# Miniprotein binders against Protein ANTHESIS PROMOTING FACTOR 1 (APRF1): the designs that were tried, part 33

Target 1, 330 residues: Protein ANTHESIS PROMOTING FACTOR 1 (APRF1), of Arabidopsis thaliana (Mouse-ear cress) (q9lyk6)
Amino acid sequence: MSLTELDDGLVRRMAMGAVFSDFGGKIHSVGFHRTDDLLVTSSEDDSLRLFDIANAKQLKITYHKKHGTDRVCFTHHPSSLICSSRYNLESTGESLRYLSMYDNRILRYFKGHKDRVVSLCMSPINDSFMSGSLDRSVRLWDLRVNACQGILHLRGRPAVAYDQQGLVFAIAMEGGAVKLFDSRCYDKGPFDTFLVGGDTAEVNDIKFSNDGKSMLLTTTNNNIYVLDAYRGEKKCGFSLEPSQGTPIEATFTPDGKYVLSGSGDGTLHAWNIENPSEVARWENNIGVVSCLKWAPRRAMFVAASTVLTFWIPNDGESPAPADPPTDQQQ
Below, E stands for the ipSAE of ESMFold2; O stands for the ipSAE of OpenDDE; V2 stands for 0.75 times the mean of E and O plus 0.25 times the DockQ between their complexes.

## First folded at step 11 (miniprotein)

Design q5 (from n42 with L24M V72I; at its last look DockQ between E and O 0.79; V2 from the best seeds 0.00; counts 0 for: pae E 4.5 > 1.5, pTM E .781 < .8)
Fold by OpenDDE base, look of step 11:
Structure q5 (fold): chain B 330 residues (1-330), chain A 81 residues (1-81)
Amino acid sequence: as target 1 above (330 residues)
Amino acid sequence: SEKEIRITIKVPPEKAQEILRKIMELAEKYGAYVWIEFEDGKVTIYITVIGSEEAIERFIEELEKLAKEEGIELEVEIHEE
């Protein structure tokens, strides 16, 4: 049995294994490195924190009081981050920063957004990254160049995501519209547009499953939609309790079979999306979970509020990282 | 003309919390970036300050004063860019 396949039983056995409570406020964003066992957090105390997830250890903290910290993601390099700013956005335009956690330096500023960045994602295949802002724009960037590579003007609050192949990116916007772009020729406009009917709420987040077959759309009303990434059809949807002033995050499991989400009542939920049903519910004493992601290569997820929690299977042994699928040359 | 300096400070573990608190106060005042590395009970602090020459000098003076008040010899390495 390849230890790689999540089943309902394993999901139900997930339990809190580590807790970090030394945050000076709400955690705004969490990100995993794609290959290394690293996690980064961004919090209201204007800090970024780097964690070793294998050993559940905090490695480094950086405080950026001048700019603050908001959205954060890893680059391909395990010591290099992209972080959005909270302060001085209008005056400086320094809305995004490229940071080295090894050199302890700001390597580059990416200027252009006029308001808060609310969505940030790195290309899985190259040094391109994308940001969505309350200024109603999406900007495409290259880590190597200060100048913006592309600008898309939108309506409402944007959410952006790359597929895991880096071939397609999605932009979700007001009215439940999801636009799909070819990453190599996005200047030609979207090649497809989906309308998620019935929800007039703003989009909080959008994600692709690792297989690229599904998208996960979360609204500010705490509705979750699993969409077919090719057809745009709703596969399933879940409604959670409202969270006043705190956006909730939902995540796929690496296999794309499960969705996890926080709720406005402070609970965590897991659903099987192949056979739509709730498979697990956890009561947490950490409040409303604003950040929730599954680790790329582990039976582990993190849930964050003002506290960061690591969740692992209760059987004590985190299953060894799935061996990369051996390309069976048939 | 703005100048950037980077300072590395080795802090003894027993004083780390107090020194960190005071450094953070200074960092807020001067708009400095602070990096804190934890290794086997050792704390290393990296500070980046961007500002006028006068502002940087004042920052260093306040940092030296802090070191004296805490009774700690700070190993300070300064990198100018």
Scores: ipSAE 0.646, ipTM 0.875, lowest interface PAE 0.5, mean pLDDT 89
Fold by ESMFold2, look of step 11:
Structure q5 (fold): chain B 330 residues (1-330), chain A 81 residues (1-81)
Amino acid sequence: as target 1 above (330 residues)
Amino acid sequence: SEKEIRITIKVPPEKAQEILRKIMELAEKYGAYVWIEFEDGKVTIYITVIGSEEAIERFIEELEKLAKEEGIELEVEIHEE
């Protein structure tokens, strides 16, 4: 995977390109493959959809009418996914599915969670993954076996993330606490704990920057915090308009220099986190954006509501006189 | 106790939306997984059903009825679990 260098001008020039509006409901989750030009979505219409982002084409759809679809992420294989269930958890215990979009089959069920999975993260380096559930647990799994590899108990809504190396993972818990664990000996407990001061709302999502320097936290009351990844020192924070019942997603750019987020008023925002300032603000016609991710290796992001949109730099307009040169490469 | 079947359906492009709608109604009734591939303007549908032998037999019967009504071909693979 190539690092992408961005500047304020390029971020400001991002504009809506391809649009996919055939979803039969709200999009719950989006995820990029780490290296291949692929995107997967989960939706209220019970679909998982696979997209080619290089050509802006929908490649495959599967509908999961028994369990629905909620959280989704790629494994390392470009057509293999992990998906969480929305329905029939009580009767089946089938809270997570490992599936192949290439072979069109369910490869494995992971049983154990007793309530909806709200956070899902694949290890960047091996076949391990984590799931956080409203049953007040975080479970650790291995794609190769059915049995849960570990359980961590907490209170409140969990959010989980691996760092970029997969050697550390973070769990956010009630009261704004973030705990860091060694992935290989998490049974020894966390090696560090810190608090996001001044905000008692639940953490909705955690992400590590690709450069390993920063951690991004989004709260259920739509505050965004950027922290030093391992020391927990706050670098900056942003407040957004509330969205009624819909968590807002924020994302790093691949270089870790910018953060983007939706807002309850339907706008999109971008901030430079090195020199904290709002770099861009976009009005859009798809409503409140609940899914937002920047592609790992491209100057591109996706924003979703009931509609999926691809955003790329606006080319063909006259560049501003002070525009820096682009540094994109593969 | 549970069995898995997989079914492949070739769908004419001009009938794809109507056939998909009917297949989705049937899939909802039986809790099926419906896999859809788009290639060269053509639509191929794969259906996976997991259930009792009796539920699977009824699903196949209803799907065959739909297939005859719409003039489409089926390929059925049954996997032991």
Scores: ipSAE 0.259, ipTM 0.717, lowest interface PAE 4.5, mean pLDDT 84
ESMFold2 (binder alone), look of step 11: mean pLDDT 79; pTM 0.749

Design q6 (from n42 with T44E L66F; at its last look DockQ between E and O 0.69; V2 from the best seeds 0.00; counts 0 for: pae E 2.2 > 1.5, pTM O .771 < .8)
Fold by ESMFold2, look of step 11:
Structure q6 (fold): chain B 330 residues (1-330), chain A 81 residues (1-81)
Amino acid sequence: as target 1 above (330 residues)
Amino acid sequence: SEKEIRITIKVPPEKAQEILRKILELAEKYGAYVWIEFEDGKVEIYITVIGSEEAIERFIEELEKFAKEEGVELEVEIHEE
């Protein structure tokens, strides 16, 4: 795979290109396929939608009225997804679904969580995935079997992530603690633990950079921390305006040199993390952004609220057509 | 016992929005999954219902009544859980 290389100038030139506004509610989650030019969204309207990001086209929509849709990610196959349930689980126990968008089938249900799944992460190298739930557990799963492969109990709201190699995973827990585990020997307990920079708020999201050097954390009190991935040393931190009831999401660029984030005032921000400084700030009219991810292999990011927007480098503004366009810039 | 069925509906694109709205209303009532594909200038809607035999029979009855009113083709596939 190719990594996108960026500089401050290109980041400053990012601008809204395509807009999709036919969602029947807030977008809960977005995810890119790691290698193919595909994006999936989940929404309050109980939809999962698949997009071709190269051509800015919606390819498919499905509605999951039995369970709704909450967290979503691709597996390694470009047509298959893991999706968490939004509605009460007591009658079914079906907290997670493995499904094919090509075959239009639920392939497997993963039962066990007793409360909403709030964090979901696919292994970058095999058919394992993790889910963190408000039932105060993290579960480890394999796509090939129904049975849960492991359970880790913790306090508070979990956030989970695999590192870029899939051999280490991190769990954030109550009090700002981040624990690192060997993916093959997690039953031996964590091999390391850090505290997030003296912040008392819970971590609501963790990401590892693609270059393996950094870990990105967002907190419920609207702070962003960039740490050394395995030593836990704080590289930088940023504070944002509060987002009432909407968690902030931050994202690395593919080269690991920049972080982007929304803010409670509806702005978007970009920082250079090698020479810490804010390199861009954007005003926008879609409200507080709840989902923000930079594409793994393109100079492109998505920002979502009740509206999904694709952002690409701007050489000039283009008029909006009747259908979502492919922007002149790639 | 719990049963799973799949239903296929083919519609012209000009009717798709109205038909989909009704199908989503039924899906809300019965807890169904609705899959939508665009093929060969047509809209194909696949519906998966998992539930009691009685609930599935009622869903099919309501859907068939609606399909007759709109003049759409209805194909029913029944799959074991």
Scores: ipSAE 0.489, ipTM 0.812, lowest interface PAE 2.2, mean pLDDT 84
Fold by OpenDDE base, look of step 11:
Structure q6 (fold): chain B 330 residues (1-330), chain A 81 residues (1-81)
Amino acid sequence: as target 1 above (330 residues)
Amino acid sequence: SEKEIRITIKVPPEKAQEILRKILELAEKYGAYVWIEFEDGKVEIYITVIGSEEAIERFIEELEKFAKEEGVELEVEIHEE
């Protein structure tokens, strides 16, 4: 079975396979490497943690007490990360750091944001990355250069994402506005703008499906919107229980057929977006899931709160009992 | 002028938690970065200290004092950059 082809049955069979509970607080961010079987986490204890997802092992912990840790993502290099800071933002401007987990050093600081970075993403095709901050700016960067490459001023809380082809990036902002940019000529401004009406909440996150046909928009009110990436039309939407003070994360499956999300009640949900319906619900004892991502090349997702969990297909679930034979009325 | 010093510490696994706790306290005080690598039966701690020469010296002194008080022999390698 191609790891890229999921069905409702496989999604329903997902179960917790590994648990890591040694975090000194809430996990703020999780990130997969694109090609290697690696996961990174950022948590409230000012740590970054590196995991082997193939073997479910912790490989490395790094503590950043001076700057703290907030948003994290891999670069193209499996040992190099971008991490945003929690502390000393106003005084130092050192809101983003490029780190080597191999050399155990800070390679570069990216200065410019005046407030907390709330969105961070790496280009899938080059050394460019993008950040959104509570300072109401989006900044474009290159790993090779300390200087900011581009600045976009906006309103509200920004969320940023690249498509998987690296051709387009999206910026979501206040009022449910999503602006699309050509990554090669973003200086010309957005080539398209979508308005996702009906929700006045701030944007929490935006993602593209792997095929680039859909976008996933999550609000701070725990509303999830699946959008057509070309037309901006709402394909489907889901509402989850409120999570006071804890933003939830939603994720696509690699095939783009399913969306998974946490809820304010601590449950996990999966929906088929082709035929909009809930296909799975899991009761979770780890609290409200703040981080949720599907692995790029595996039938696996991670769910994180103060605990990190790995979910994989359970091979042992007996087929659902056959529907009872319809009583033939004689 | 700020100096950067990297310290590698090899610690026995059975004392790793205790040593780590103290190192983290020191790291917080001095604004140091701490990396920990886990290998089969080995724990290595890497510390990067960025600061004045005086601050770095004080950090090392406190680390050495701690090692002595806990009866832990630390293999310390210092890299100056």
Scores: ipSAE 0.442, ipTM 0.793, lowest interface PAE 0.7, mean pLDDT 88
ESMFold2 (binder alone), look of step 11: mean pLDDT 75; pTM 0.710

Design q7 (from n42 with R6T Q17R; at its last look DockQ between E and O 0.75; V2 from the best seeds 0.00; counts 0 for: pae O 5.9 > 1.5, pTM E .767 < .8)
Fold by ESMFold2, look of step 11:
Structure q7 (fold): chain B 330 residues (1-330), chain A 81 residues (1-81)
Amino acid sequence: as target 1 above (330 residues)
Amino acid sequence: SEKEITITIKVPPEKAREILRKILELAEKYGAYVWIEFEDGKVTIYITVIGSEEAIERFIEELEKLAKEEGVELEVEIHEE
């Protein structure tokens, strides 16, 4: 199904399909390759796992026993990854690893961060990437060299994202501030700053929509905000059930017209953001979903906890449309 | 000085689960990376070991001992960077 064919009905028809339950712990991070039908996961069991999403099969597992695995994303190559370290960070400084799943090789270590990396984003246009860390820094890197290319110092926990063209990146920080930078001139400082309104909670994740129009923010107090990508005007917001230490993740659909999210009560939710309304609510029995992403080129999404589930349209059966509760609308 | 070596092991599918379990125990002991491919009914394990010459020699010795104890002929290839 094409990206232009997503509608309320298709979103409502999404249902759990394939299930992968052999993880030895919670899944920390999931990521799709931009163009190929591939998914990577990181987990408490120290694994990175590569999946073929077209055929719903696991292709490869690697275990990183020295450093564990935390954040993960693809580079532009379908078998190359950037992975952040969970353990032995202070003693080694080996905070980020560039690796080939095709060659089974650690290609490069990126040293510098002194605390856990909490946000990781690959540039859509070149071999640059950004990492945000609890050490109160955002670092800019180039896959081709070991040395950090730039450091931005900030307050609090950073969340980082490139826009879909890589010309702008955003950093969210303490106090609900979002700063926009020109990717080619970031040393001049941000060209814009906005606040997320009256929410004082820390932003823990930020994403740009594929159409470049919207920015999606999640906070540590389980609020979700959809903003105009460059003006910072709030389009809509949603409050979800508390997760008790499990962060929720929200995701855009590929056309940028829907947002999906987990909730502390174990449900999944979907909203139409063009005409703000909850269009679907799903129960599931895998617990609180901490990883949730819609595939870039397919009518499918993945939802993960200690198991990984693939969600695809059900043939002719859909959950009843959800009427959003008043306490979830903002 | 620190060395990095990669070892390739091809495992009979019916024994892969138990051999992998033991390899992962060794990997934890030595801080190794273990890569596992499932392709065309085959299971291939690649191990990257980082450490002193002594640690790497001990790892290889334990791996060879494991192969002998399991009663299987493993295809072991050792590659230096």
Scores: ipSAE 0.321, ipTM 0.735, lowest interface PAE 3.5, mean pLDDT 84
Fold by OpenDDE base, look of step 11:
Structure q7 (fold): chain B 330 residues (1-330), chain A 81 residues (1-81)
Amino acid sequence: as target 1 above (330 residues)
Amino acid sequence: SEKEITITIKVPPEKAREILRKILELAEKYGAYVWIEFEDGKVTIYITVIGSEEAIERFIEELEKLAKEEGVELEVEIHEE
């Protein structure tokens, strides 16, 4: 199926197609598999849930009462996940787990973080992954090895992301500093550093566009910045309503033309970033959306709070523009 | 020596919610991991317990009692590492 080119009209036609409301609390994290039509969720009820996004079906639930669940992402294998822990971090150091959803096993523990993991990302090209923690460190890992491969000490709340080519990773930290590293030689330090001025808030999240040309930076004050990934210049920015205690997530569309985000008022927003303008706004009855991601290969995004929602284009005919009132010539 | 066991429970969908709640309460007490699979017309719950032989035996007994009370089938597979 040709990825239907996203245009403003298609984005405006996005509507809620499926709803899952059986969560025992807030959804902390959502992740798509890169190639398969799978979604994973992590929630406050200590569960990981696997979904078929093609059929909008829940496939599996796993409960992790000993460690809890926080951040989650897929590995390259559709049945294998990385999940961060919520409980027993100080006593066990078991802050990250490599899990098989197929055989229901913990394959590996990754020990070293001393506090909550707040950012987690998998390399798109190899078995490397990164985590950022409130312990003010970023750790680099390999799924095959228990030992940490690298440690970066930083200031403030870290956010980490790989580019889609797996060549570069970014670390965002306090003061709006974004550091870029070569994934093959990160030990040499960052090759570039951008300062995103004007916001003193901590960084909530950072992402690359699929083409690697743009970065999406979200702060804890619900400011969104679209940055040039090569120059570090601000292309555009959006300010959303504050969300007390609930970080919001923003996402690129797969084509990198649009940004979507939740807001503290419970609304969802979409912006065209080529011509900076709001193209859609949705009132959402599920509360503040804490997780929001576009599917890698579909005209679909998910929005999650205590409820998980799938959004797809509504096939409904755009209401024909009301015929202009025929001026009755008197 | 710690042992690992996995217990499989096949539950009718109509009972799955209630039995799951009880299983989760029991699992929390023993630090067990619970997995649920949804199949056409059946819900399968997998429970993995790691512990001493005595702890595992007690868990199985409590689970068997629960399963009997709810009228569900238990399959016990023991994997010794």
Scores: ipSAE 0.024, ipTM 0.278, lowest interface PAE 5.9, mean pLDDT 85
ESMFold2 (binder alone), look of step 11: mean pLDDT 79; pTM 0.755

## First folded at step 12 (miniprotein)

Design u1 (from n42 with T44E; at its last look DockQ between E and O 0.78; V2 from the best seeds 0.00; counts 0 for: pae E 4.7 > 1.5, pTM E .769 < .8)
Fold by OpenDDE base, look of step 12:
Structure u1 (fold): chain B 330 residues (1-330), chain A 81 residues (1-81)
Amino acid sequence: as target 1 above (330 residues)
Amino acid sequence: SEKEIRITIKVPPEKAQEILRKILELAEKYGAYVWIEFEDGKVEIYITVIGSEEAIERFIEELEKLAKEEGVELEVEIHEE
């Protein structure tokens, strides 16, 4: 199905199609490849897992016991990943690794962060990527160079995202502040700054819609805000149940018309953001969903906790039209 | 001087889970990286070890011992960089 055909009816028909339960702990991060039908996961068992989403098949596992695994994303190459470390950060400074899943090797270490990376994103247009860390810095990198290309010092827990055009990146920080930068001249500082929600909790995550017109902000209090990316105005907002320190992830649909999120009660929700309303709610038996993303080119999303689930439209057998009650002509 | 060695191990599918568990324990001890590929009922394990020559030799010895204990003949290919 073309992504252009997402409507409320299709969203309501989403159902669990595949389940993977062989994880040795919580899934921390999921990422889709932009063009290929591939998914990567990072979990507490210090593993990265590669999946074929077209066939719902696990292809490869990589264990990194020395560094662990935390945040993960694809590069432009379908076999190459960026992964952040959980262990030995202070002693080695090896907070980020560039990996080949084809060659089964570490290609490069990116040193400089002094604490855990909590946000990671790849530029959609070049070999640049960006990381945010609990060390209160954002670092800009190039896959081809070991040296850090740029450093931004900030306050609080950073969340970072590129727009899909790669022209702008956003940094969300303490106090609900969102700063927008020109990716080509970020050294001049932010060209715009938005304040969202007043004295809000720390920002957990920030994303752009594919058209770059909207931003999705998730707080540690499980509040979701859809913002106008140009004006910074709140278009809509949703509040979910608390998840007691487990961050939840929200995602746009590829068309930017819907937002999906987990909740602290283990449910999944979908909202239409053009006419702000809940369009679907699913009871999920996998616990609190900490990772949730829609596939870039499919009517599919993944929801992950300690279990990974693939959701696809249920081609409901049209319930056989209930045979019209045979009018017993008495 | 640190040396990097890459080891490829072909493992029978029926023993893959137990062997993998023990390899992961060994990998943790030596700070090695482990990749596992699943293709057509075959399990291949790739290990990258970075360390001193002496540390790498000890790792290989422990890996050979593991293979013997499990009653599996490991096809081991070593690539030195």
Scores: ipSAE 0.571, ipTM 0.850, lowest interface PAE 0.6, mean pLDDT 89
Fold by ESMFold2, look of step 12:
Structure u1 (fold): chain B 330 residues (1-330), chain A 81 residues (1-81)
Amino acid sequence: as target 1 above (330 residues)
Amino acid sequence: SEKEIRITIKVPPEKAQEILRKILELAEKYGAYVWIEFEDGKVEIYITVIGSEEAIERFIEELEKLAKEEGVELEVEIHEE
């Protein structure tokens, strides 16, 4: 199924379509390939798993027993990934791995981070990527060389993101400060700084809308903010129920008109951000969702906990009766 | 210096889950990477170990013992660097 124009009705009709429940623990990270119909997951069971999203089929599993798996994203090549390490960081310095799922090989280790990577972002235009770590650094890397290209030592917990056209990147810092850099000459320092005024919590994550006009921020105190990416003005904000020990992820739809998020109470939410209102709320049976991303070019999203679920629009056809309703529901 | 070995195991589907379980136990002991591919009617398991020559020799010995016990064959490739 190709992407159709999204509206409030289609968003409300999103429903669980496929379920993968054979993970041996929580899913830490999910990522779509930018153009191909592929999804990768990382999990507490030390696996990276590759999925065909067009056919809802698991293609490959790789287990990384030395380092585990934490954050994951595709490079531009559909068979190549960057994965962060969960274990043995201090003893080895092997914080990031560049790997091929096609030939089952670790292509390169990127050494340097001394603590867990909490933010990982591939450049949309070249072989550069950024990693932000609990060691209070952001590192800039190039897939083609072993050496770190740059290090920023920052206050607090970093979050990093590239604009989807590759013109800028953003780094969020403690106190809600978001600094913007020209991706071609970041050594000149940030060209702008945005503040998220009344919130002092750390930013977990930054995303840009596809057109680069909006930024989506999530915080450790369970707030979501949508900012104008050019001016830094708050367009809207939403509060969610707390999650014990795991960040909650939010995502734009591809057209930038909606935001989806999990919540600490196990619900999923969708908001229209052009005319701010909650347009959908879903109860689900997979617990607190830790990973949530809308596919780049399809009317579908994935939501994950210890289980990976694919969500697609319900066409409105009533199912044939299979069982009578129970007394509890009648 | 460390060496990398790569091992391929082709497993009958009916034995795949038990053999994989045992391989993952060994992989945890040695910090190995285990790659699993699902192809038309078969399961292929690839194992990569990077370590000292002594660790690799011990891993190969244990894996060969497992393979003999389970009646499967291994293809072992040693890659320098």
Scores: ipSAE 0.273, ipTM 0.728, lowest interface PAE 4.7, mean pLDDT 83
ESMFold2 (binder alone), look of step 12: mean pLDDT 78; pTM 0.727

